# Designs tried in a protein design chat: VH-VL binders against Rho GTPase-activating protein SYDE2 (SYDE2). Part 23

Target 1, 120 residues: Rho GTPase-activating protein SYDE2 (SYDE2), of Homo sapiens (Human) (q5vt97r660to779)
Amino acid sequence: IDAFRHYSFSDQPKCSQYISGLMSVHFYGAEDLKPPRIDSKDVFCAIQVDSVNKARTALLTCRTTFLDMDHTFNIEIENAQHLKLVVFSWEPTPRKNRVCCHGTVVLPTLFRVTKTHQLA
Below, E stands for the ipSAE of ESMFold2; O stands for the ipSAE of OpenDDE; V2 stands for 0.75 times the mean of E and O plus 0.25 times the DockQ between their complexes.

## First folded at step 9 (VH-VL; framework fv_firastotug)

Design m8 (from k3 with heavy chain Y109W; at its last look DockQ between E and O 0.42; V2 from the best seeds 0.00; counts 0 for: pae E 2.8 > 2)
Fold by ESMFold2, look of step 9:
Structure m8 (fold): chain C 120 residues (1-120), chain A 124 residues (1-124), chain B 108 residues (1-108)
Amino acid sequence: as target 1 above (120 residues)
Amino acid sequence: EVQLVESGGGLVQPGGSLRLSCAASGYSISSDYYWSWIRQAPGKGLEWLAYIDWSGDTRYSTSLKSRLTISRDNSKNTLYLQLNSLRAEDTAVYYCARSEYFYETSGPWYFDYWGQGTLVTVSS
Amino acid sequence: DIQLTQSPSSLSASVGDRVTITCRASQSVSDYYLAWYQQKPGKAPKLLIYDASDRATGIPSRFSGSGSGTDFTLTISSLQPEDFATYYCQQYGSWPYTFGQGTKVEIK
């Protein structure tokens, strides 16, 4: 039986400011994921910047509604505004990997509030 | 079960403006998917206009981008399409539609749920 | 942009007939990314087929799709009274995603 639960982590509007540089993003985990389909029990986490895929994890096995991990993404961004962290279900058919959960961060706002920034 | 209900159509004068609404139920518009507006002129085919995705990112048809604004109100679970500087060629049934958010694409695939549409007639 | 041309533009058929509709793309559609929709007068389109050959949920088995590259077909194996409608193809292999002009299926 397929059961799904969805979360939204972000507001709609974009900030007009843009950020460039090298960024390290540490991902601790996610909760309330949709379970993968019966024919696929694996997930992966992806980082998207302005809706462009920048990095992803290897496949992670998930049979519960939470994902616990300790992973750092090192990505180069240019003229970027939004960071999305999205957990997708893996499917054996290509181009069918569906969302399990997500969040969005407006990059210029994030750098204004933190005392320590990643510079390269 | 997802349901989409468009409203706000009607008769408008050339050069006028109108805001269409799409009330969604059965699913949160900020949780997943692309949410699109698609129109169909009387006796004609289908034309994609714009989308807003779960995160609030938008994209517009190149030919119409200066005259359209797609938006949403998450607390009302409602999408909007603002139509400005209306012309006779904008006379159409306007549908809202849903498509899956897949890792592999940067836009809608196919549209699995459609509203029943709202008619906009532009005439003097 | 990929232009989709459907053939025929209209056809007249009897209940029980086998009906074939063709969708031809101006350039190759990657990965079989083509869908078919049915639209009855005064109603919204309904998804029939996605990925060239996969039936959407609740679609009767008399509907089938096939094809790749530039040539795709929708087949109705035994036409029923409820199948008289206009049918559209749509490609999603290359942005912008485009629709065919439609094929109207009428009763003889």
Scores: ipSAE 0.260, ipTM 0.689, lowest interface PAE 2.8, mean pLDDT 77
Fold by OpenDDE, look of step 9:
Structure m8 (fold): chain C 120 residues (1-120), chain A 124 residues (1-124), chain B 108 residues (1-108)
Amino acid sequence: as target 1 above (120 residues)
Amino acid sequence: EVQLVESGGGLVQPGGSLRLSCAASGYSISSDYYWSWIRQAPGKGLEWLAYIDWSGDTRYSTSLKSRLTISRDNSKNTLYLQLNSLRAEDTAVYYCARSEYFYETSGPWYFDYWGQGTLVTVSS
Amino acid sequence: DIQLTQSPSSLSASVGDRVTITCRASQSVSDYYLAWYQQKPGKAPKLLIYDASDRATGIPSRFSGSGSGTDFTLTISSLQPEDFATYYCQQYGSWPYTFGQGTKVEIK
């Protein structure tokens, strides 16, 4: 865990660049989960590139504010700028999946430095 | 409770620009929602202009895209709208509005919170 | 683009009356993605109904929505003094999002 670099989206400079290629994303976990309901224990993590859903995990059981995960996804990206990692939970009203927590990574600035990163 | 307060409206000459602000309170605009600008010409209906989501992704009305810029300042918890090359038909009350972020589809869906609006009048 | 046409454009009614407003789409609206708003003079629109038939938080039960495809309806079962306003439908089934032209409910 100490090997992970803290990443702050708000501290990232504005970037007009875009990247393309095949990207591998490995999820280790998610912190600061805020399920809309206490009894809403089932969640899933979605990978979004800009405004497009690229992949998602199966349903996972949320027991604490930390969600333990071990999932790897290989996704193709084209002219992409933002990687969004979003944890969702089902809500019976309005019968949709709501956000529990999220993180955003600016892809061009990240991959300008190196091709491999561990972020927290 | 979420509150949205628009400002920056007024009288502008044709060809000019407007820059509107929407100060949000009670909720962070960098959290899990879409934030949109919607306008209403006097005595007319509503027209969606643009949105920005919690990640900073934006989408614009096709007809106005070349003239519109939606942005935000997280430190000020404020949403902005820039509209250039103003025309008389841009005269309207401009609203900022919030929409929940869902997995099922991209986009702001319906708008659950609105500001009071700010009037922009384009006239020579 | 999906055009939404409301009927009627205006109507006069009395307190206690049953009021029905129709919203017709130029093409089918996906997944019942239709909302209704109430707007009073000088005020912002207020969300009444979403997903065609679900009432927003705090909305009285006298307001109801129904419909699918191209035909949607907002019903006020018993009009109250505070219900005199303009009502708008909005679709979010396809881009771009569009609104109806509005229906003004006036005092008879």
Scores: ipSAE 0.787, ipTM 0.919, lowest interface PAE 0.5, mean pLDDT 93
ESMFold2 (binder alone), look of step 9: mean pLDDT 87; pTM 0.891

## First folded at step 10 (VH-VL; framework fv_firastotug)

Design q1 (from m1 with heavy chain D32E, light chain Y32S; at its last look DockQ between E and O 0.54; V2 from the best seeds 0.00; counts 0 for: pae E 3.2 > 2)
Fold by OpenDDE, look of step 10:
Parts: C-alpha cells; structure tokens; sequence
Structure q1 (fold): chain C 120 residues (1-120), chain A 124 residues (1-124), chain B 108 residues (1-108)
C-alpha cells in the first residue's frame, strides 16, 4: 500500500530515550520470509518489546515468501525502546521456534512527533 | 561456516581500558543471533559478560555493567567490547561467541560458535 | 544467582574407561537448560550437549548428558585419546548465566 512508509531500522539514529504507555499494533503482513525447513508450513508472528514477549498470533500457514495477516494487538509498554516483530517457525531440532523474518522499530523516535504510523 | 576472530588483547595498566574486536565471517552480526562476550581468567572457569542481539538490545553482567560496553559495526561485521577502569582481576582470555535466537528465550541459550580468544593482561 | 558445582574437579582415567562428571546447581535449573562444553588447552570451549541431553552437531555418541532440576551428568561411555580435556557445565535457565568451575579429565 502506498500509504505505508518504508521503515529502515539501520537508518535510525542511536536512541537513548525510553517510552511507556499503551500501544496498538496491527499486522497486515510480513515479507521476505525464510521458508520453514520442514514439511510443516506453520508459522506465527510475535510482538516483542525489547527482550520480552508481549503477544503472538495463532499459527498461520506460510505458502510463499509473503505472509498475509490481519491481527491487532494492544500491548502495555514500560520504559521501552524497541518493538520487535518476529515471525517464527517450529524446528524439530533443537525443538524450538526459529526466526523466519523480523523487523525492529525504535519506539521513542517513532512517537516523537506523531502517535499514529503505517510502516512497511 | 561461521568464524569468529578476536583481537585487541595485550598488556594494559590498572585503571586503563580495553577495546576488543570480534570479526565475524560466514554470518552477518545483524542476523538472527545473540552475540556475547565471555572471559576466562588463567586457570579458572568461564564468566559471561554481555550480549547484543540482532535488534541491538544489550544485556550486561550486573557486577561489570558500569564498566562494560558491547557494540557492533554492521558494515564491518564486527563485534566490540570495551571495559574501563581495568583491574588485575580483569586479566583473562576474552571470547566472543554466538547463540541462536529462539522464541522460547529472553536471551541467548547455549553458545554454539566461539572465537579463539584474545588475552588481556592487566598489570603495572 | 545459580551456582554450579562440578564433581570431581579433576580425575584420572585411561582410554576405554567410562567417565562420569556431575554438575550440581544451587537451585533448580528451569526447563533443563543446561549445556556441556569441552575445552582443550589454548582452545575455546566446544559445545557438546545442550538442553541437558541433546548432542550438538558432530558430537560422537559416546558423549551423553542426563539430569534435571539440580543434578546433571555428563558421561563418556568409552574415553578416547582426544577426550582428555576440561569439561564445563553451563546453565541458561535463569539470569545471570553461570558456568561450573570445570572438571579436568587427565590421562592415568
């Protein structure tokens, strides 16, 4: 969608600030997925704030390198810097969920001027 | 294949600072992994110092937090460690190590790849 | 903090011997998140076992790990010449991560 602004984490300046509050996140999709290594095509998307898991989707079927989603989460954040959006898939060895793709948003910088954003 | 090569070790006086580098190859340090520094005093065990993940999130040993800084340069695919106000007890071989990023963890798990280490000797 | 105490601190053994090393935690290690490493002089540690009992890639079957809670064991069923080294346990079930003091396996 043309209304979405391309967001590059690597282009963000170093941030020393922290923010707190209630944040609403809506997922529309994920790109550039690394397909699961096993025959299972099940994946899920997780919302992490810094090093803490805040929410996740149910299992979704990954058919291509693009994952279509329509999920909204309301999460409380406290003294946070980074919003991590991570797609995981199950791996039988070592029996854990591995990363398929990810994105990171610097929260204090993002919400410095406006409180609503559409990012790609 | 993953390869980690530490450098920057040597003789340092008490009160000084060290800045170590860990050059990674085979994988990007911005990939889905935790990158840690671990040290080993001569003839002693291992001590975890700090990690940085793919998002730049960091965590430090509580006892050394005020003196430690872990960072990276993606363009150079290099991990760094700075330790200030050096003491004799900081004498050790310093290793960089990799851990895979999983959903089930709030940090690194086990360390599957290690560098050869670089020796730092703090002595007057 | 979780303290890991290995026993013995050192042992002498011969090629072909069965070797058992114990790692005791001061409190229960969550999810059996315990790893074992092998370290030879002048070298970095090498991952042997993770999650208490799973062998890392390329690790010979003579190495096995077991245990849960506070008591963990590394076993070498038949010691080989290349197995003489120092072995360390490490817990990653609770912050901060900690290592055992090491067990040196020497040739008899």
Amino acid sequence: as target 1 above (120 residues)
Amino acid sequence: EVQLVESGGGLVQPGGSLRLSCAASGYSISSEYYWSWIRQAPGKGLEWLAYIDWSGDTRYSTSLKSRLTISRDNSKNTLYLQLNSLRAEDTAVYYCARSEYFYETSGPYYFDYWGQGTLVTVSS
Amino acid sequence: DIQLTQSPSSLSASVGDRVTITCRASQSVSSSYLAWYQQKPGKAPKLLIYDASDRATGIPSRFSGSGSGTDFTLTISSLQPEDFATYYCQQYGSWPYTFGQGTKVEIK
Scores: ipSAE 0.813, ipTM 0.923, lowest interface PAE 0.5, mean pLDDT 93
Fold by ESMFold2, look of step 10:
Structure q1 (fold): chain C 120 residues (1-120), chain A 124 residues (1-124), chain B 108 residues (1-108)
Amino acid sequence: as target 1 above (120 residues)
Amino acid sequence: EVQLVESGGGLVQPGGSLRLSCAASGYSISSEYYWSWIRQAPGKGLEWLAYIDWSGDTRYSTSLKSRLTISRDNSKNTLYLQLNSLRAEDTAVYYCARSEYFYETSGPYYFDYWGQGTLVTVSS
Amino acid sequence: DIQLTQSPSSLSASVGDRVTITCRASQSVSSSYLAWYQQKPGKAPKLLIYDASDRATGIPSRFSGSGSGTDFTLTISSLQPEDFATYYCQQYGSWPYTFGQGTKVEIK
């Protein structure tokens, strides 16, 4: 996954196929971020697989609606179907970090599918 | 102003099925929230049933997951709960509720908005 | 699972009284992730307090929450006629998130 803008994939149907393996995800940035609650100063990016947090970046400073970065996540997945890439605002006091922007990828769509193979 | 309105309750025979609806207004159900169904049997406490989040991911109460399907229709701004193989113990008021989506948990926190509830009565 | 036990199960009080309800958890509740709800007969629950002590929007200042670890309290500083209801605590510090059994507050 290269880059995404403020965009929802929540309407995509959940695929019945599951995949396992080691995945590298390259994240180049985001645009059209919603403002963080306080001053839009700090954000972080997280990868969630089937709604479970798998990895995140360190805090990044952002004062605009654009975030430019170059980061690689290496994650191990097992029997997974959906990948979410989510930018959260960092909230120092309440420990409840809200979404700034997101994207969702159905994992079988990410891999080439042939008539002779099924990914699990 | 957030408003949630449940419908589809009523009298159902054991072994039947039911689809409950929760119409949302004042905001989109595709927004970054969890949407849950919670029920309350007469004279009893609250029981969480299931959630669906903005990405379409779902989670179910372990005891009920075999009979339960949560879904949504973004074009109608409406959540649904399908409950099959109904039993007398499924008699309850069913609520839909909203929770904030935060990084720190993999599920709903507290429920800041609730519908008025719809009564389901299972009797023969 | 974290079980929540509320005390008392019911109480009667007069308008103007200070009322305290406790919620005890079977295990420590992480980060004080505990909420309180008010439910009147025939109505949905209404969020009063979240994160143990933070008042939800539009909730009168007579409602306050406190506590940490396993012991939490809801206090109504001056009971009003409209406060007749059942009150529930809920923890969201550990999955599965659970509710207390309720405390019924009756006005004398």
Scores: ipSAE 0.201, ipTM 0.662, lowest interface PAE 3.2, mean pLDDT 76
ESMFold2 (binder alone), look of step 10: mean pLDDT 87; pTM 0.896

Design q2 (from m1 with heavy chain I29F S106T; at its last look DockQ between E and O 0.48; V2 from the best seeds 0.00; counts 0 for: pae E 3.0 > 2)
Fold by OpenDDE, look of step 10:
Order: structure tokens, then sequence, then C-alpha cells
Structure q2 (fold): chain C 120 residues (1-120), chain A 124 residues (1-124), chain B 108 residues (1-108)
């Protein structure tokens, strides 16, 4: 954990830039999860770029407010600004997947200096 | 309980600008929701204008995009709408509204909470 | 853009009547993503139905929604005094989101 840089979306300046390319994302875990509202403890993590779903994990079991993960995704981005990391769980009403927790990364700002980052 | 309260409406001259505010209580604009502005001309139907989600992602009505800006201040828990180069046809009640964020969506779905609206009248 | 046309634009009814409002789309609405709202004078719209047929929380059972594709219907099985209002359909299956022109339900 000490190797990870703390990241806060609110600390990021407003960005008017866009980036394109191939990006690799590795999930180690998620914290501060809202527990699922149903008996099922199944959740999944999704990678979204702006308003587009790019990838997702298989169903994972959520036992606590912390979710351990070990997943890598390679995603192509085009003229993008925001990377969204969202944990979802199924909700019977309205029969959709609701947010358990989320985070946002401003891509142009992040990759302004270096091409590799470890964020928490 | 979710409560939305719009303000900033009034009489504006053509060519002017409006800046509306929507103060939320019970929920944060940084929570897992879409927040939209929707307007209704007098005696007419409803028109969606723009939304902003929890990540700051925005989308605008195509016809009004060049004149619209949606933004938020999380520290004040306030949503904003700016509309420039006002015309008579921009006269309307302007509402802020909430939509839940789901995996299946590429934007807001239905609007489950609305403010009371604020009237903007564009007239010389 | 998907245009929604409601029928009728207005109707007169009495308490206890069965009221049916139609919303026709210019093209198919994806995934049954159609909502209905009730609006009273000087008030904001209130969500009644979402996903074509699911009632929002707290909405009385006398309100029901049905339909798919291009044809959707809102039904009030037994009109109550508080139901006199304007009703709007809204599609969220395709950008941009659009609303019907409204149907005003008036007292006969």
Amino acid sequence: as target 1 above (120 residues)
Amino acid sequence: EVQLVESGGGLVQPGGSLRLSCAASGYSFSSDYYWSWIRQAPGKGLEWLAYIDWSGDTRYSTSLKSRLTISRDNSKNTLYLQLNSLRAEDTAVYYCARSEYFYETTGPYYFDYWGQGTLVTVSS
Amino acid sequence: DIQLTQSPSSLSASVGDRVTITCRASQSVSSYYLAWYQQKPGKAPKLLIYDASDRATGIPSRFSGSGSGTDFTLTISSLQPEDFATYYCQQYGSWPYTFGQGTKVEIK
C-alpha cells in the first residue's frame, strides 16, 4: 500500500484535454463498499471510460467493506477524459446493477508526466 | 429525504445570460447519480437540456450545446446551469432532477426527484 | 430523434372512470425504456411508471403502464379526484431523451 499514491478526484484541476491510446488497468482492490441490499453478496467491478463500459470482472463475493481483486484489463481509449472504476451489485428492483462504490481518474492529467501509476 | 431547490430565475433581456442554481439536501452531487436540467415552456411539454454525473461527465442537448454549461460545486452541494445568448423561446420553468446511476445505462434513465422549478422569462 | 405523440391531447372524465392514455413513438424504444409522469399546475412532474410497466415507489395500484416497441399505454383503472392533471411519457432508450406533448385529464 505504501507503494501506491493517494489519488483524489476532487484535487484534480478542471481538464479540457483528451487522450487516446491503449491503457492497461490492474485492480488490486476496492474499499468503502456499500453492502449489497439483497441476500446475495455478489458484486463486480466495471471499467468505464467517460460514458462507455469498457470492461468488467466476473462476479466476486463481497464479504466486507473491502473487496480484494487481482484483475488486469487492456482497454482502448479514444479522445477520453475520465476513467471510472465502479463496483456494482444486482438489485431486484428495478432489476438493474447499482453502485456499491466508485472512483474517477482524470486521464490527461494523470498521464501528463509519466505513463505508469499506482493509485489508491 | 431528497430535496432539490432551484433559484436564479427572473426576467432577462434577449442576448443576456442566465445562471441557475440547484441546492440539494439529503444527497450529495458527488453520489452515484445523474443530475439533469429540464425545462418547460409555458403551456408546453418538457425538454431535457443537460446532465452531469458523479464523475463530472457531462452531456448536452445538441441544439443548445453551444450555449449551455452544466456544473457543480460539491462543497456547496449545488448544481448550476448557465445558458447564454438568450432568446424569447428560452422562456421556461427550469427544473433540476435526479436519476440513479446503473451499470446498464449510458446516461440517466427516468427522473425520480425534481425541484420545484424556477421561471426564466426572456423579454425586452 | 424519437418523437413521442400522446393521444389524446386532452380528455374529460369523471371520478371512477377508467382512463387510458397512449404514447406512440416515431421509432421503436429500446428495452422498454419508457416512463410516465404526472404534473399538476405549478408543480414539478412526478414519476409514476418506469421501464414501461413498473410503478414508482408510493404510486397507487390504480396506475398501470404497458406496451413495447412504439406503442405504450398509461391506464388509471378508477380515476380519483387527485388524478386530474397532465400526464407525460418520456423515452430514455435513445439519445436525445424526449417527452410526449402531454395529456390533460380534466373534470367532466
Scores: ipSAE 0.796, ipTM 0.919, lowest interface PAE 0.5, mean pLDDT 91
Fold by ESMFold2, look of step 10:
Structure q2 (fold): chain C 120 residues (1-120), chain A 124 residues (1-124), chain B 108 residues (1-108)
Amino acid sequence: as target 1 above (120 residues)
Amino acid sequence: EVQLVESGGGLVQPGGSLRLSCAASGYSFSSDYYWSWIRQAPGKGLEWLAYIDWSGDTRYSTSLKSRLTISRDNSKNTLYLQLNSLRAEDTAVYYCARSEYFYETTGPYYFDYWGQGTLVTVSS
Amino acid sequence: DIQLTQSPSSLSASVGDRVTITCRASQSVSSYYLAWYQQKPGKAPKLLIYDASDRATGIPSRFSGSGSGTDFTLTISSLQPEDFATYYCQQYGSWPYTFGQGTKVEIK
């Protein structure tokens, strides 16, 4: 007896090319930030393209582990593969600004073709 | 607590290849850090080789770039270093190490966690 | 590339001595981005000092760092038996990040 079944799958082509263009990125907020210890913590958000800082916000006061904001970054990208959005703490003394949270987008992946296959 | 354990060292012939592994516990290689390979030849100083950051961006020592590949497998929480066309001068202890990701610095800064190292000996 | 030259290459000292190790950069290291490490035989390096003068967590106060630009110093104010080791400086102010060749501190 010869039986045959189909299943649904997504097959994503690998991108081997960089992306160029103008991009507007609207940032609504972040969560899982490190809580303030004694007082409100000032933070800023930065956009990095292929590990290069491209833009940042002004300082924002953050009183919780959740940051609510309404900011648009307008950036020009050229031959880019990765977009990173990182929230850093601001330190008023000579200390380094450390990561509160982050996200990343692989730019070539946004232009994918999906193939499906269903088994009965 | 972060623990880093290197493996894959041993005796290798000249012209061969090696693939070193660094297993992490207590933290993920996709976390908000830089992860580096650093080596030390017997009786010599330290030499940085490569890094991969949390987003997958990589950078290599210029002199070794053609022979060297850093990678990670997040499903196995393992960092890798592939070195090809091995030579006697590649004999060293190889360390994996962690650095924090700060806005102000480009790339790894100081290395706050180190593995115990794995010895690679290249000799015929 | 920024080359770091440590001086001396080795030294012998007694418990209780004040030890000074210098690290000289071939170019200015911006923003005090220099670290010091201690390494004992058969062990990985251990971070002592970062940002030229800040002690890492758990490092005794007898270790201090100073300097800026091209000239940096690690000082051990009163050498203890556990301080006999090799010390390395490392800069992270300019890519590529580099290490000094090391200074071995031996018991006399």
Scores: ipSAE 0.239, ipTM 0.665, lowest interface PAE 3.0, mean pLDDT 76
ESMFold2 (binder alone), look of step 10: mean pLDDT 86; pTM 0.891

Design q3 (at its last look DockQ between E and O 0.49; V2 from the best seeds 0.00; counts 0 for: pae E 3.1 > 2)
Fold by OpenDDE, look of step 10:
Structure q3 (fold): chain C 120 residues (1-120), chain A 123 residues (1-123), chain B 108 residues (1-108)
Amino acid sequence: as target 1 above (120 residues)
Amino acid sequence: EVQLVESGGGLVQPGGSLRLSCAASGYSISSDYYWSWIRQAPGKGLEWLAYIDWSGDTRYSTSLKSRLTISRDNSKNTLYLQLNSLRAEDTAVYYCARSEYFYEGSTYYFDYWGQGTLVTVSS
Amino acid sequence: DIQLTQSPSSLSASVGDRVTITCRASQSVSSYYLAWYQQKPGKAPKLLIYDASDRATGIPSRFSGSGSGTDFTLTISSLQPEDFATYYCQQYGSWPYTFGQGTKVEIK
């Protein structure tokens, strides 16, 4: 993980630009997960572009605050700004999936210089 | 327990600006919820102004977008609202409120509210 | 924009009465995304019902919500002294999210 560049959304400048195209995302894992509120340890990861769900993993077992993953997504984006990676867990009331952890990437800024990145 | 406390209200002249704060406790404003500002003119209904979500995305009322700015300071766990070019019709109690976020879709109902802060725009 | 019109705008009732408030939308509200709030003078609104018919945590069973499409209803089966307040509906099925004008429930 030390080979990955630490990325902080809050440190990114405001971006007025948008990008379009085909993007490939490989997800290696998530850390600092909130433990599920119920006995179930099932979680899943969703790939969102701006506020739109684009893809998700199957259910994964959350055993610790770190979720090990090995998933690749090919996502078509149009006039997009933010890539959001979100881990969800089931909540019996109101029978919906809540956020366990998340990360956000500013896409136009990220791809301004290079087209390949490894982020943590 | 989640608690929201608004501040910054008061008397402002037309053409001026307001800057309101909403101090949140019991939950991080950068975790997994939406945080909104809602106002209520005296004796009137409720009007949604803006929200900022857990990721930092913002959305504004169309009619007020050019005058509104919603922001937050994660280190202070505080939500802010700035409204410029104030008019008499901006007189209202301003509330901050929390909305849950789910994968299935945004649930923009408000489960926690602050007590509100009154802004009076008058010459 | 979806306009929500509540009926009536005000009503007078007695303790123990069954109270029904209607919220009509100018167009269909998606996914039953309709909430109800109670507001007392000088206080912030309090969430009563969400998703048209689900009671928020701690809300008494005498409060119930129903409806779909353009017609929604809040019912108080037996009005209690603490229920005299103004009630608002709110849709979150379509942006911008909007509130009804309110229904004031007063003591008869």
Scores: ipSAE 0.603, ipTM 0.876, lowest interface PAE 0.6, mean pLDDT 91
Fold by ESMFold2, look of step 10:
Structure q3 (fold): chain C 120 residues (1-120), chain A 123 residues (1-123), chain B 108 residues (1-108)
Amino acid sequence: as target 1 above (120 residues)
Amino acid sequence: EVQLVESGGGLVQPGGSLRLSCAASGYSISSDYYWSWIRQAPGKGLEWLAYIDWSGDTRYSTSLKSRLTISRDNSKNTLYLQLNSLRAEDTAVYYCARSEYFYEGSTYYFDYWGQGTLVTVSS
Amino acid sequence: DIQLTQSPSSLSASVGDRVTITCRASQSVSSYYLAWYQQKPGKAPKLLIYDASDRATGIPSRFSGSGSGTDFTLTISSLQPEDFATYYCQQYGSWPYTFGQGTKVEIK
């Protein structure tokens, strides 16, 4: 099936509302990342659907609190409600990869899922 | 430095409801981390109850899920816990606590705790 | 659920003693995801050790942790007056999070 867009205009939260389909998310960058622990650090951007990791980028070098990138996530989602874009720092001990910044999109209210996203 | 202050404890009757607050300072509850409620009955061990993460996603103890609601108000930087249909066994000190949000999933040790608020359910 | 059983349930010790507390899991705890907490009467728990062996920030070097799989140990190499407390282990390798029943360390 083709990529779908779902729009919700309800005043009430649609917590029981779910979206399925193919989704493309294009990520241009992030601002206000947590300060690097060293002069520069490696980061990666992950996409989570309902708090489950679905995809991630390769490691990227981040020299400041600003990250430029041009990446498209193409994911298939099923019965989903939340989309999160999270930038994690790479740590020498992988089980300690920490959040640098994030963004969240509530899918039932989304009308632009494949667009540029930037956290402040 | 992160500080967590619980409030709303006290004496409650069986069948009643409990609504606790946890005021956070030194860090925004919507910026990062998982934020949990944990309780300890007098003379007993610790029991995890629920979390809400920075994005608003929640998870509950399976045994208490039907009676329990965690929520937050980001403008007040405050977490809430609602427990309904109270029983004597709900008598405990209730703590709020923080744990890191890691890519590797739910790797939860609690690095900051509030001082707790005592709830007593009279029999 | 993973059940954690601590031993001993209580012990008496003198200042300067070496104290060892064991935490045994009903199933293997993956990736060393086990923490230790100290709790003094009327106070909140304080994180001592995470990931089985890593000391939390500000924790004295006399506290150490070890172990893997189902068997984990907290050691206090030279007990100090401020170390008389109850100690809890906690696993976070599998949902749901679970705690041990506690080990009370008392002054002899």
Scores: ipSAE 0.217, ipTM 0.672, lowest interface PAE 3.1, mean pLDDT 76
ESMFold2 (binder alone), look of step 10: mean pLDDT 87; pTM 0.895

